# VHH binders against Putative polysaccharide deacetylase (cda1), part 10

Target 1, 320 residues: Putative polysaccharide deacetylase (cda1), of Schizosaccharomyces pombe (o13842)
Amino acid sequence: MYETRDLTGNAGKPVDTNPWPNNSKIAVSFVVNYEEGGERSLLYEDEGFETFLTEAGLMPFPNRPVRERSIESCFEYGSRCGFWRILNLFKKHKVPFTCWAIGQAVEKNPVVVGAMEEAGCEVGSHSHRWINYEGVPPETEYEHIKKSVQAIQKASPSNSAPRSWYTGRASLNTRKLVCQVYKDLGLPQPFDSDEYNDDYPYWVADPLASKPGAEDDKGLLIVPYTLEVNDMKYAVAPGFCNSDDFYTYARDAFDVLYEEGLEGAPKMMTIGLHCRLTGRPGRFRGLQKLMEHITSKEGVWVATREQIAQAWSAKHPYKA

## First folded at step 19 (VHH; from w4 with S109D)

Design z2
Fold by ESMFold2 at other seeds, look of step 19:
Structure z2 (fold): chain B 320 residues (1-320), chain A 127 residues (1-127)
Amino acid sequence: as target 1 above (320 residues)
Amino acid sequence: QVQLVESGGGMVQPGGSLRLSCAASGFTFSDYAMSWVRRAPGKGPEWVSYISSGGGWTRYADSVKGRFTISRDNAKNTLYLQMNSLKPEDTALYYCARSDFTKYRGTSDFTYHFDYWGQGTQVTVSS
């Protein structure tokens, strides 16, 4: 796998003039990353503290093998305040999001899974730790994947295992390992979001098949994610300075895709959020404006990634 | 108490086959990766094979690749090693070993490590 790259996709051609329920002109996936408690810390026997995607990560702190309480405190805002502020907004507008939950974060605060399920949101997996898996041995990554699925299922009042998957900082082994863990647990293959390269779901060959196109090739559905319409840009360069930067960028991305849908090419859009970033009141205003814009339009389907994957698969089944 | 009990060893001719078993008790077997490790006379321990806790991810030492197959049955709490095309250099005491790989280890070179071992079962390949 990955010996070739697919630079072609559909070559700019529309795939389906009506892929979404109710003749919707766009499918919108809000994603809330729940990472708080999974990040690097000496408390968890890591080699140092976490700086990525926080206010402290933009400051000139030398990375050292110590605990940094200010950074830990920034994560804690996400779990204590930001998660709930965001959840309440989605409940108010009666639309769901998909959560990518870090398994260790769920173990340390399991109440969030029940809260999301009660609100109609999907709880997917973000693996077990919030770390870069490129340097993690496959043996460890396998067990992290499995542990995250089990942690989320254990915290789930409905005993639901995650159906959507995103590692983020993945290894070349990640996709195959994820599929192998799900198979070993007797679960259906997850919908894989570790791609950023299209405005539609699409199929790839099953990484576990004997070969592409074989009888045992069940396919793997990719549901692309985004690093672009993503509040991480508050914490990385070039980024958003204020909530209006986030709002106007996300609004414009939505408007372009919505207009393409009105013209016969309905697509999907993802909006990535982090509890400790957009959950801050000043940034939250941008999400509020975006939600009002999106929910004011006809023909908009705000859905979980599982719902999007299932709707797409029903009309576009895998052909090996 | 964690217990690992190997069996299935014995004397076999070159080119022959043996199947080793390891009965596990005292812990949740399906939560742990497992390995086979062997110790030849006068040598230190040599890692032979690894299997993930769910059974679907495996690795083999170069010296046994293509000849040995590791497997597990989590319902029976049993680890297996199917050993085919045996050679005199495979003669060793074979141990069942448990690993916990859930800790992130950073960028250091990965090595197999084990927290519990069985008593071993002797495999002797001689004419």
Scores: ipSAE 0.667, ipTM 0.880, lowest interface PAE 1.8, mean pLDDT 93
Fold by ESMFold2, look of step 23:
Structure z2 (fold): chain B 320 residues (1-320), chain A 127 residues (1-127)
Amino acid sequence: as target 1 above (320 residues)
Amino acid sequence: QVQLVESGGGMVQPGGSLRLSCAASGFTFSDYAMSWVRRAPGKGPEWVSYISSGGGWTRYADSVKGRFTISRDNAKNTLYLQMNSLKPEDTALYYCARSDFTKYRGTSDFTYHFDYWGQGTQVTVSS
C-alpha cells in the first residue's frame, strides 16, 4: 500500500453522468468534527497543551509542558455551545451531516451521539484521540481505533458502530489497521475518508488482501474529504478573516461543482466544520448563509457519507 | 485478581510441534494485547510474539518467524502459541504476558512492556 501514486484517476473523464438519487447534480456532505475532550492536555498525560486548530494557532505561544486553560476553555465552548448551535441549524433545515467523532471526546460527553442519531445524522469515527498518529506505534494505534469504535457504539442508543472513518493526521499503517480492527470486531469494512484527491468516491484494493487483485481482494471504498472547503482555515494562515470569507469560498466551490453537474458531470462535495470554530456566533453566520444558498437550489442531495457510499457502490461495485 | 496460567509444555524431538495455551481470568481479556515471552536456561527473557486485543495484528521475533503462530480465542479467554519445526534453541520456560498499549506520550520510544505474567510452562526440545 502507498508504494505507488495514482496521479491519473479518470484522466478528466466523468465517471458517471447520473450517479446520485433523483437525478441530483451534486451530492453535498457536511462534516462536523467533534474533537472536544480528545485533544492534547497534561490531564491526559500528554506532553503539553493543544495548539492545532485553536485560537493559539494564530498567536505566538511559548511551547511549554503546562496546561493552558484558555485553550481548554475554547474547546469546551465547542462541546457546550458550538456543537448544539450547529446541530440545531441542521435540524431546522432538515438535512443531515456526518460527524467525525473522537472516541475519548464521546466517552467524556456521550449525549452528543444520541442527539445526532435522533436528528438523522451519521456518527463516524475520528479515532480515539485527537493527536498526530504519524509515529504512533501500530500496536497503540490498533487499540485506539478499536477503543473509538467501542466508545461510539456504547454511546449510541441504537448500539450502532461507525460506518465511516477519518483519522486526519494518519500514519502509513492507519488504513490497514482500521480495516483489521473492523474485521476483528466482526463489522463490515468502513468507508475510508483519509484522502483528499477526488470529487467522486473510488475503490482501492483491500488492505487485508494477500495482494492487490487477488481472489481475497474485496476492495475498500474511499469517500474523499477536504482540507480546503473547511472551517479549519479560520485557524491557519493565510486563512479566513471573517464569516464572509468562509461563505464566499464554500459557495464558489459549490457553484463550480453544481454547474459541472448541470453540464453532465455530477460530483460530490464535502464541507468540513469544527464545533469550536464555526460554532462561534460570528463564524456561524457564514454557515447560515451557505445553508440558505445550497438549500435554495434544485437538484442538490445533502447526504451522509454512508448514504453517498451506498449510492455509489450500488452503481459501481468493486471488481478486483 | 489478574491470573495467567500457561499449559501445553513438554518434551519433543527436533522438528516436532507443541501448542501452548494460556488461560486468563480476573480481567476483560479482549481489552488487552498479549505476548509470549521465553527464558532459556542461563539466559534473560526473550520476547517471542505479540497479538493485538482483537486478534488480527501480530508480530514475531526473527528467531521464530514462519515456525510459530500466535492466536487467541476471546470467547474462551485463552491465548495460544502453535510451535512447529521446533529446534533445541527453542528450549525454554514460556510465559504469557499482558500489555496495555492504549497510552500515547508523543514519541516513537516504543518498547514492549508487560504488567502481568504467568508462571510459565516448560518446553524442552532434545533428541
Scores: ipSAE 0.679, ipTM 0.881, lowest interface PAE 1.6, mean pLDDT 93
Fold by ESMFold2, look of step 19:
Parts: C-alpha cells; sequence; structure tokens
Structure z2 (fold): chain B 320 residues (1-320), chain A 127 residues (1-127)
C-alpha cells in the first residue's frame, strides 16, 4: 500500500464537475479533536506522562514513570470547558463540525457524543488512545480501532458508528487495519482522513481488495486533513503567538481557496481545532473572528466530512 | 465463569485433515482475540495461531503456515482450526486460549499471552 508515492495527484487540473451543493465555491470542514482522557498517564498503565499539545510544553523529563498533574489539568480544561465553549459557538452560527473522538475519552465522558449529535455534528473516530501507533503491534491496533468504534456507537443516542476516520500518529498498518475492522463489524467502509496532501477528496484502491482494479476493489475515499491550518500551532514551534496569528493564517488560507473556487476550481478546506487549545478564552477569539469571516461569505458550504465525502462520491465515483 | 471447550481431535494418518472446534461461554466472545496453543508430549506450550476479535486479522506459527487455517463464528461463539496436511510433529494436545490485546504500555517486544485456556483436545498423527 505505501510501496510507491503519488506525487502527481490531479496535476493541478480542476475537477470536471463541481461536487459541492448549490454551486458552492468552497467546502469547509471544521474539525474538533476530542482527545481528553485518551492521553498517556500512569492512571492508564502507560509508562509515563503525556508531553504533547499543551501550554506546559515539553517537560524536561519525558517518559519518566510519574504523573504530571499540570499536563493532565490542561487536558481536563478541554473536556470541562473548551469543548462546550466551542460547541456553543457552532450552535450559534448553525454550522456543523466533524469530531475526531478518541474512544477512551468518549468512554470517560460519553455525554459529549449526544451533545454533538443534537447540534448536527458528525462524530468520527480518532482510534482508542491518543498515542503514537507507530510500533504498536497490529494485534493491539486492531483491537483499539474496534474498541473506539464500539465506544462511540455505544455513547451515540442514535447508535451510530463513526463514518469518518483519522488516527493521526498512524502506523503503516493503520489504513488496512481500519478497513478490516469495519468489514469485520459489517459496517460501511469509512472515509479516511489520514492524509494531508490535497485540497480535494480522492480515491485510492481498497486495501482489502485482492489487487488494485480487481472486481472486489470498491475503492477507499480519502478526505484529506491538515496539520497546517490547525490550532496545534499554538503549542508547537514555529507557531502562533496569539489568536490574531491563528485567525490571520486561517483567513488567508480560506481566502486563497475561496478565490480559486470563484475562478472555477472549487475545493475543500479543513480547520483543525483542539478543545484544550482553542477552547481557552484568549485563543477562542481567533476562532470567533474566523467563524464570522467564513459564514459571512456567499457560496460557502460548511459541512461535515461525511457530507463532503457523499457529495464528492456522487459526482466522482470510483472507477476500478 | 469463562469456559472454553475444545473438540474435534482424534487419530489421523500423515497427510490427513482434522477440524478442531472450541465452544466459548461466560464472556463476550466477540470482544476477545483467540489463539490455538499446543503441547506436544513432554514439551511446553507452543503458540500455533491467532485471530483478532472481529475475525479478519490472523497470524500463524511458521511450522503451520499454509497448512492450518484459524477462523471464528462470533454468532455461534465458536473458534475453529482447520488442520490440513498433518504431520507426526503436529501430534499434541490442542488448547483454545483467550487474549486481551487492548492493554498497551509501550513499545516492548510483542509476545502472545493468554488469560484463559480450555482443557484441550488430543490430535494424534500416526501411521
Amino acid sequence: as target 1 above (320 residues)
Amino acid sequence: QVQLVESGGGMVQPGGSLRLSCAASGFTFSDYAMSWVRRAPGKGPEWVSYISSGGGWTRYADSVKGRFTISRDNAKNTLYLQMNSLKPEDTALYYCARSDFTKYRGTSDFTYHFDYWGQGTQVTVSS
């Protein structure tokens, strides 16, 4: 599956038909990462504490076998306050987001799934733990993938399994394992967001097919994500110093893609958010400004990743 | 109370086939990875094969690859081992074993481990 790289994509050509409804000039996917309770901790029998994506930065003693309560406290702000602040903003503007939900985080705070569904948001899966899956045995990763799907479905008032998938710190086995788990559960194949490499969704061969192009190759739709238009840059260098940095960068990315849509190349854009980062009041101002900018424009479709995947596949079906 | 009950063993000539079954009860079968483990006369346990909780991910010991096929029916709470091209070296007591691979601490070397075992079913390959 990763034996070669596709450095060509669509070679800069706009798609033949606009897949977005109402002749929209851009599809915008806001993503809220719900990770709080899935991170490394001695409470979860991990060998050390979490060191990524908080105000505390990298502690000088990574992987030391202790708990670091200040980092845990930063995560708790996300689940206690940040998630709700962000959700309320989306409800106010009447537009949805897609959530990457960590299965263990959902198990520890299941009410967030119902709250998101009530608001019209999509709950996708972020696997079971918020850890680096490189080097995790496939046997364990399989069970984590499955457990995350079941945790989200169990917490869902509509009993819905996640249709969108993002692991993030994935292994070379992740894509095939995800597809295998969904097949084993009798669920429709998910839309895969473990790519960062295009402004359009695109098809790849089904990793479970006997070979690419065979009769059993039903394709796998990739809906790319972003590490770039992403509030993680508040917590990694070189990054955002204040909320105006986030707003300005995301606004400029939106404006470029919107203008390309006006010129005949309507694309998609993703904005990545974390409950414990942008949910802080000072950073939240940047999201408020961005939301007002995006929702004030004509020809903008703010949609879930499932909606984007469905609109794309209806106009651009897989040809195996 | 977890129960694993193996059946389908017997005596067979070299080159023959057997199908082992393991009936599971007392737990949610579909939540657990399963393995077959065997003990040859006078030897310790040897892992034979693994199947993921959903059934779609499998592994085999080198000594049985291409000859044995593990499968499961989660609706019937049953694990299977199809054993083809049997050799005298396959003579052993075959156990159904349960694993919980959801526990993960770090990147240490992976090994198969089991928290419950059945009583075993005897497979004897002899002319």
Scores: ipSAE 0.715, ipTM 0.895, lowest interface PAE 1.6, mean pLDDT 93
Fold by ESMFold2, fold request of step 25:
Structure z2 (fold): chain B 320 residues (1-320), chain A 127 residues (1-127)
Amino acid sequence: as target 1 above (320 residues)
Amino acid sequence: QVQLVESGGGMVQPGGSLRLSCAASGFTFSDYAMSWVRRAPGKGPEWVSYISSGGGWTRYADSVKGRFTISRDNAKNTLYLQMNSLKPEDTALYYCARSDFTKYRGTSDFTYHFDYWGQGTQVTVSS
């Protein structure tokens, strides 16, 4: 796998059948990352503190063997305040999001899963720890994937296992390992979001099939994610300086895709959020403005990634 | 407490087959990765094969690839090693070993490690 790159996709051709309900001109997936308690810390026997996507910005010493309580405190804001502020906004507007939930973060604060389910949101998996899996042995990554599914299912009042998957900082083995874990657990194959390369869902060959196109190839649906319409840009340089930067960028991305939908090419859009970042009041105003803009338009379907995957699959089934 | 009991060893001729079993008790078998480890006379332990806690991810030492197959039945709390095309150098005491690979230490140099193992079952390949 990954011996070649697919640089072609649909070659700019719009899909021939609109899969979105009510002839919607765009499907919008809001994603809330719930990572608090899964990040690096000496408390969890890691070799250093978390340096990625923090209020401290770019850090020149990422491997220091100490705890950084200020960083930990900022993550705690996400779980204590930011998550709830964001959830309440979605409840007010009566639209759902998909959560990428870190398994260990769920274990340490399981009530968030029930709160999201009650609000009609989807709880997907972000693996077990919030770390870079590129250097993690496949043996360990397998067990992390399995633990995350089990942790989320255990915390779920409906005993629901996650249907959507995103690792982020993945290894070359991640996609196959995820599919293998789901198979071993007897669960339906998840929808994979570890791609950033299209405005449509699309099928790839089942990583577990004997050969692409074989009779055992049931396909794997990719539902692309985003690193650019994403509040992580508050924590990187150059990035968003204030909530107006986030709002205007996300609004403009929405407007472009919405206009393409009006012209006959209805697509999907993802907006990535982090509890500890957009949950801060000053940044939250940008999300409020974006929500008002999006929900004021006709022909907009705000949906979970599972809903998008199901609508797509119904109109564009896998052809081996 | 934790118990791992190997069985199925014996004497076979070169080219023969054996199936080893390991009965596990005292812990939740399906939560743990498992391995077979062997110790030839006068030699140190040699990792032979690994299987993930769910059963679907496996690894083999180069010396046994294509000849040995590891499997598990989590409903029966049993680990297996099917050994085909046996050679005299496969002669060893074979141990069933348990591992917890969930900890990440921030390094890429992975080492198979074991927190419990059984007493072993002897496999002898000779005419």
Scores: ipSAE 0.722, ipTM 0.897, lowest interface PAE 1.5, mean pLDDT 93

Design z2
Fold by ESMFold2 at other seeds, look of step 23:
Structure z2 (fold): chain B 320 residues (1-320), chain A 127 residues (1-127)
Amino acid sequence: as target 1 above (320 residues)
Amino acid sequence: QVQLVESGGGMVQPGGSLRLSCAASGFTFSDYAMSWVRRAPGKGPEWVSYISSGGGWTRYADSVKGRFTISRDNAKNTLYLQMNSLKPEDTALYYCARSDFTKYRGTSDFTYHFDYWGQGTQVTVSS
């Protein structure tokens, strides 16, 4: 794979059958990244401290072989406070999110998995560590993928393995390795979110098939993610200065896709959140406003990525 | 305690074949990736091949690619190395090694880390 690129997609054509239940005009996937405890630290024998998407990221610290307790403390806010504040908002509005859970973060605070399941949320996998997997040997990445699935399943009161997958900083081998791990564990292929390139789910050839289009090609469903409608912009430049920046940008993205749905092109939208970022009270106000806006509209389906994948697959099955 | 016992070595002429086995005990074999490592006379250890814990992913050193096949039987707790088209430079003591992927250092210089080794089985390729 990746020898060629698919620059065409659906060529701007709407799907011929609305896959969303109740003739919904938009499917909205809120995503909560649970990364706290998986980030770089000398405590975990990494070569430096975490510098990406931190509270102090506006003035990046040189990476050096020391612990940076201020950064570690900010991550701890995400797991101790931010996660729970966000979860309680979703419980209040009675809509679910999908979590990208880092396996090591789950091992160090497993209670979050049961809390999310109890609230009706999906717990997907974000791999085992929160690191850049480009340059990691394929054998190491394979074992990390396996460990993350096992960690989440072990923490799950229902003993459920994650059905949705997102690595983020992935390698060119990641997609095939994820499928291989799931096959080796006897699990159905996961829904892959390591793409940012469409407002619809779409099928690609099964990476494990003998060749694309062969009888053994069962397909792989891509459920795209986003770096655009994402609270990471609080931690990068140019980005969001305040919670109104986040709210108005996300609202406008929602309104555009919702209007397209009203006109016959019902799509999906993803909103990316991080416990340590939007979980801070000042930033959290933007999420509160967005939630009120979205839930005030008719014909909106707020769903997990598994639910979106299942609805899509039911109306648009793979054809090898 | 972890034990790895290699067997199947011997003398063979160039172009010949051998199949090495490694019996594993003292741990849940199917949870661990495994490797073969060899030590030629007067040389240090050289990684030969890798197989994932489930058996679905394999890697080979360039010097053996296309000639050696690693496999495992998780029901029998056994690792194998099928060695075909053997050359004199394949002469070495061959070790079964368990991979340690519990640590990640965040560097671009990844190497395989092995926490347990067998005693080795001698392979000699000579005319």
Scores: ipSAE 0.012, ipTM 0.479, lowest interface PAE 9.1, mean pLDDT 90
Fold by ESMFold2 at other seeds, fold request of step 25:
Structure z2 (fold): chain B 320 residues (1-320), chain A 127 residues (1-127)
Amino acid sequence: as target 1 above (320 residues)
Amino acid sequence: QVQLVESGGGMVQPGGSLRLSCAASGFTFSDYAMSWVRRAPGKGPEWVSYISSGGGWTRYADSVKGRFTISRDNAKNTLYLQMNSLKPEDTALYYCARSDFTKYRGTSDFTYHFDYWGQGTQVTVSS
């Protein structure tokens, strides 16, 4: 089938009803990617080592069929140090984040799930492996999606399944497969973040409905993510040279959206973080400055993606 | 021990229907994708249908699409194949087969593969 593209959105018009609590002017979603242990390695019988979003910047694609221990060591910093440094900052400021957790990474270090839940953070799913799912057979992707949900739920002290979903490097089948897995497990449909195209949540047709607009179409809520207000730009070009670059870019994005909220168009903003990147002390300073800036302003709601989805959909129910 | 036991085969007239069952034991049934595979006289195995471990993702060989329906009941550890509009060329020994599709090694070609098979149940379509 052809999926049509929605190039229009709301055509620049503000959404009529402010969904945010306390008449907040912006909803801010901090996202912490927990990927360490899910990345490519010969240790996991992959065809090569991980070359994306690393400190090494060493190898062109395609990579060679060897282990690169220095790259693995850089990932280990994320799980050993960076995750905890970031978590402690959020606990200090008493605001939550949403985690994109890779299922295999959780299996290999399950204590992070309980630590996040205790801190009031949301643990969403980042699928089972940190790989490019384009070209992965749908039979395999189905089982990866299911395995990631089960891994996170098993590690959860509250036995909670993830309510928020982000694959990232997705296949054309991903959205439908995710919804199908959740249905098969008897779980509510997740909030889908595999879009980058707006400053507020929005509905699309339920991929499992007989057709768009049919009576069985219960909708799927999209909560957009970001590749630009994202510390991945420390590791890609053109990107951030130092923590002040990250701070000023993220601050300026926040200020623009905050000002739009003051003028009657309250929106959401996402800030993407990676344990192994911003968890490094030199980069971490930029996050500290950003946190101080955001938390110093009135009318700011720092929330999990589940909280944002629930608040928005309560005021904007799906109309099949 | 992994055990897969097929049943429900028999003789039917062309155009008839039959429902095959496969009872699974010795493993966590809901963790595995399942398939039906058939072997006609004088031929090698032919994959017929696949169902994901959760039951909601299915595929069919072109030769049976629209006529056969695979399903599973994970609470009863049972796999099913509903066969309608049967043809003489559907005559075969039908096997229940288990797969683990969680492993992926980059861009290698995907093929349906199976780690355990049942003993099969015979389906004969003849007047």
Scores: ipSAE 0.716, ipTM 0.898, lowest interface PAE 1.5, mean pLDDT 92
Fold by ESMFold2 at other seeds, look of step 20:
Structure z2 (fold): chain B 320 residues (1-320), chain A 127 residues (1-127)
Amino acid sequence: as target 1 above (320 residues)
Amino acid sequence: QVQLVESGGGMVQPGGSLRLSCAASGFTFSDYAMSWVRRAPGKGPEWVSYISSGGGWTRYADSVKGRFTISRDNAKNTLYLQMNSLKPEDTALYYCARSDFTKYRGTSDFTYHFDYWGQGTQVTVSS
């Protein structure tokens, strides 16, 4: 796996069959990252405090082997306030999101899983810890993947295991390990979002098959994610300074893809959100404006990643 | 509390086969990665094989690749080692060993380590 890169995709050709229901011109996936409680801390025997996607941004001093309560406090805002503010907005508009849930974060605050399910949202897995898995031994990563599935399923009122997967800072082993864990647990393969490279879902060979194209190759569906239309840009440079920066960028991305759909190339779009970032009132206004814009248009399908995967697979099945 | 009990050892001729079993109790077997470790006479422990807690990820020492197969039955709390094409150098006391890999988070050299192991079962390959 990864010995070559697919720089071609569809070579600019739109798909020939619109997979979206009601002849929709765009499928929109909102994603809420639930990471609070999975981040690095001395409490969890990590080497230091969390420095990624925090309110401290570009701190001028190095990470140290201490606790940093101000950073921990900012994460706590996400779980205590930001998550609920965002969830309530989606309930008011009667549209769903997909959550990337960190297993350890779920263990420390399991009520969020039930709240999302009751609202019709999908709870996917973000692995067990919110750390960089590059360089983590496969033995450890396997157990983290399994532990995250178990944590989410245990917290689920319907005892549902996650159907959608995103690691983010993945290893070269991650995709195969995820598929192996799901197979070992007797679960259907998840839909994999550890790619950022297309406006359509697409199939790759099943990493567990004896070889690509063999009779045991049932495929793996990729549902691409985004680091671009993503509120992480409030916490990196150069990035968004205020909610209007986020709103106008996301609006313009939506409008371009929507217009392409009107011209006969209906695609998908993802919008990435973090509880501790967009959940802040000043930033939240940008999400409110975006939601109004998107829901005011005809031919827009706001869906979970599982729903998008199912609609795509029905019209574009894997052919080994 | 934690109990690991190996069985299935014995005397075989070179080229023969044996199947080792390890019965586990006192813990949730399916939560832990497992290994086989062996000690030849007068030697220290040698890691032989590893299997993930779910059973689908395995590793083998170079000396046994293609000849030994590790497996587990989580419903029966049992670990297995199928040993084929046995050689005199496989003569050893074979231990069932438990590991918890969920805590490792660095990029330091990874090594197999064990928090519990059993009393062992003797495998002797000789004519």
Scores: ipSAE 0.680, ipTM 0.880, lowest interface PAE 1.7, mean pLDDT 93
Fold by ESMFold2 at other seeds, fold request of step 25:
Structure z2 (fold): chain B 320 residues (1-320), chain A 127 residues (1-127)
Amino acid sequence: as target 1 above (320 residues)
Amino acid sequence: QVQLVESGGGMVQPGGSLRLSCAASGFTFSDYAMSWVRRAPGKGPEWVSYISSGGGWTRYADSVKGRFTISRDNAKNTLYLQMNSLKPEDTALYYCARSDFTKYRGTSDFTYHFDYWGQGTQVTVSS
């Protein structure tokens, strides 16, 4: 897999002039990353403390074998406060999000899964730990993937396994391993979001097939994600300096895609959120403004990634 | 308590076959990946094969690839190793080992990744 790169896509042509329900001109996927409790810590026998997407910025000697309680405390804000603040906003506006839930984080605070399900949100998997999987042995990554699915299903009042998948800091093995785990658990193949390269879902060859295009190639649906309409940019420099930076950028991205939809090329958009980042009151204002803007427009479908995947697959079935 | 008990070893001529079994108890077998590891006389351990907890993903050391097949029966809590085309170099004490998925760092000491081991079953390949 990844032997070649697809630099062409649909070559700028509209894929479908009406892919979404109710003639919607854009499908909007809000994503809430629930990572708190899965990050690096000596408490979990990791080599050091977490340094990615924190309030502390660049750290000297970031892999020191110590705990950094200030960083852990900032993550705890996400699980204690930020998650609930964000969830309440979505409940107020009566629209869903998809959660990328870290399995270990769910094990340590399972109540969040039921809260999301009650609100009509989708709980997808973000693998078991919030780490860079590039250096993790593939055998261990397989077991992490399985444990995350089991943890989410166990915490689910409806006993629901995640249908949507995102690792983020993935390995070259991740996609095939995820598919293999789902097959081994007897679950339908998940929708894969470990791509950032298009504004609509698309099919790739089934990683488990004997080869691309073979009779056993059942396809894998990619539902792209984003690193730019994403509040992670609060945690980089130079990134978003204030909530209006986030709001303005996300609004402008929405307006461009919405206008393209009005012109006959309806697409999807993803907005990535982190409990510990946008959950802070000063940043939260930007999300509030964005929600007001998006929900004020006609022809907008705010949906879970599973809903987007199902709507797309119904009109665009895979053919090997 | 976790127990792993290997069986099926014995003496066989070069080119012959054996099937090893490992009976597991004291844990939910289907939650854990398993490996076979062997120790030749006077040598350190050598990883032989791996099977994922669901059985759908397997790996083999280069020295046994194409000749050995790992499998499992999660309903019977049993791990297997089918060993074909045996060579004198395959003479060793064979252990089953349970994976510890909390150990995810890369390391040259593969035994770091296993938390429980059986007592082993002897395989001897000679005329």
Scores: ipSAE 0.234, ipTM 0.690, lowest interface PAE 5.5, mean pLDDT 92

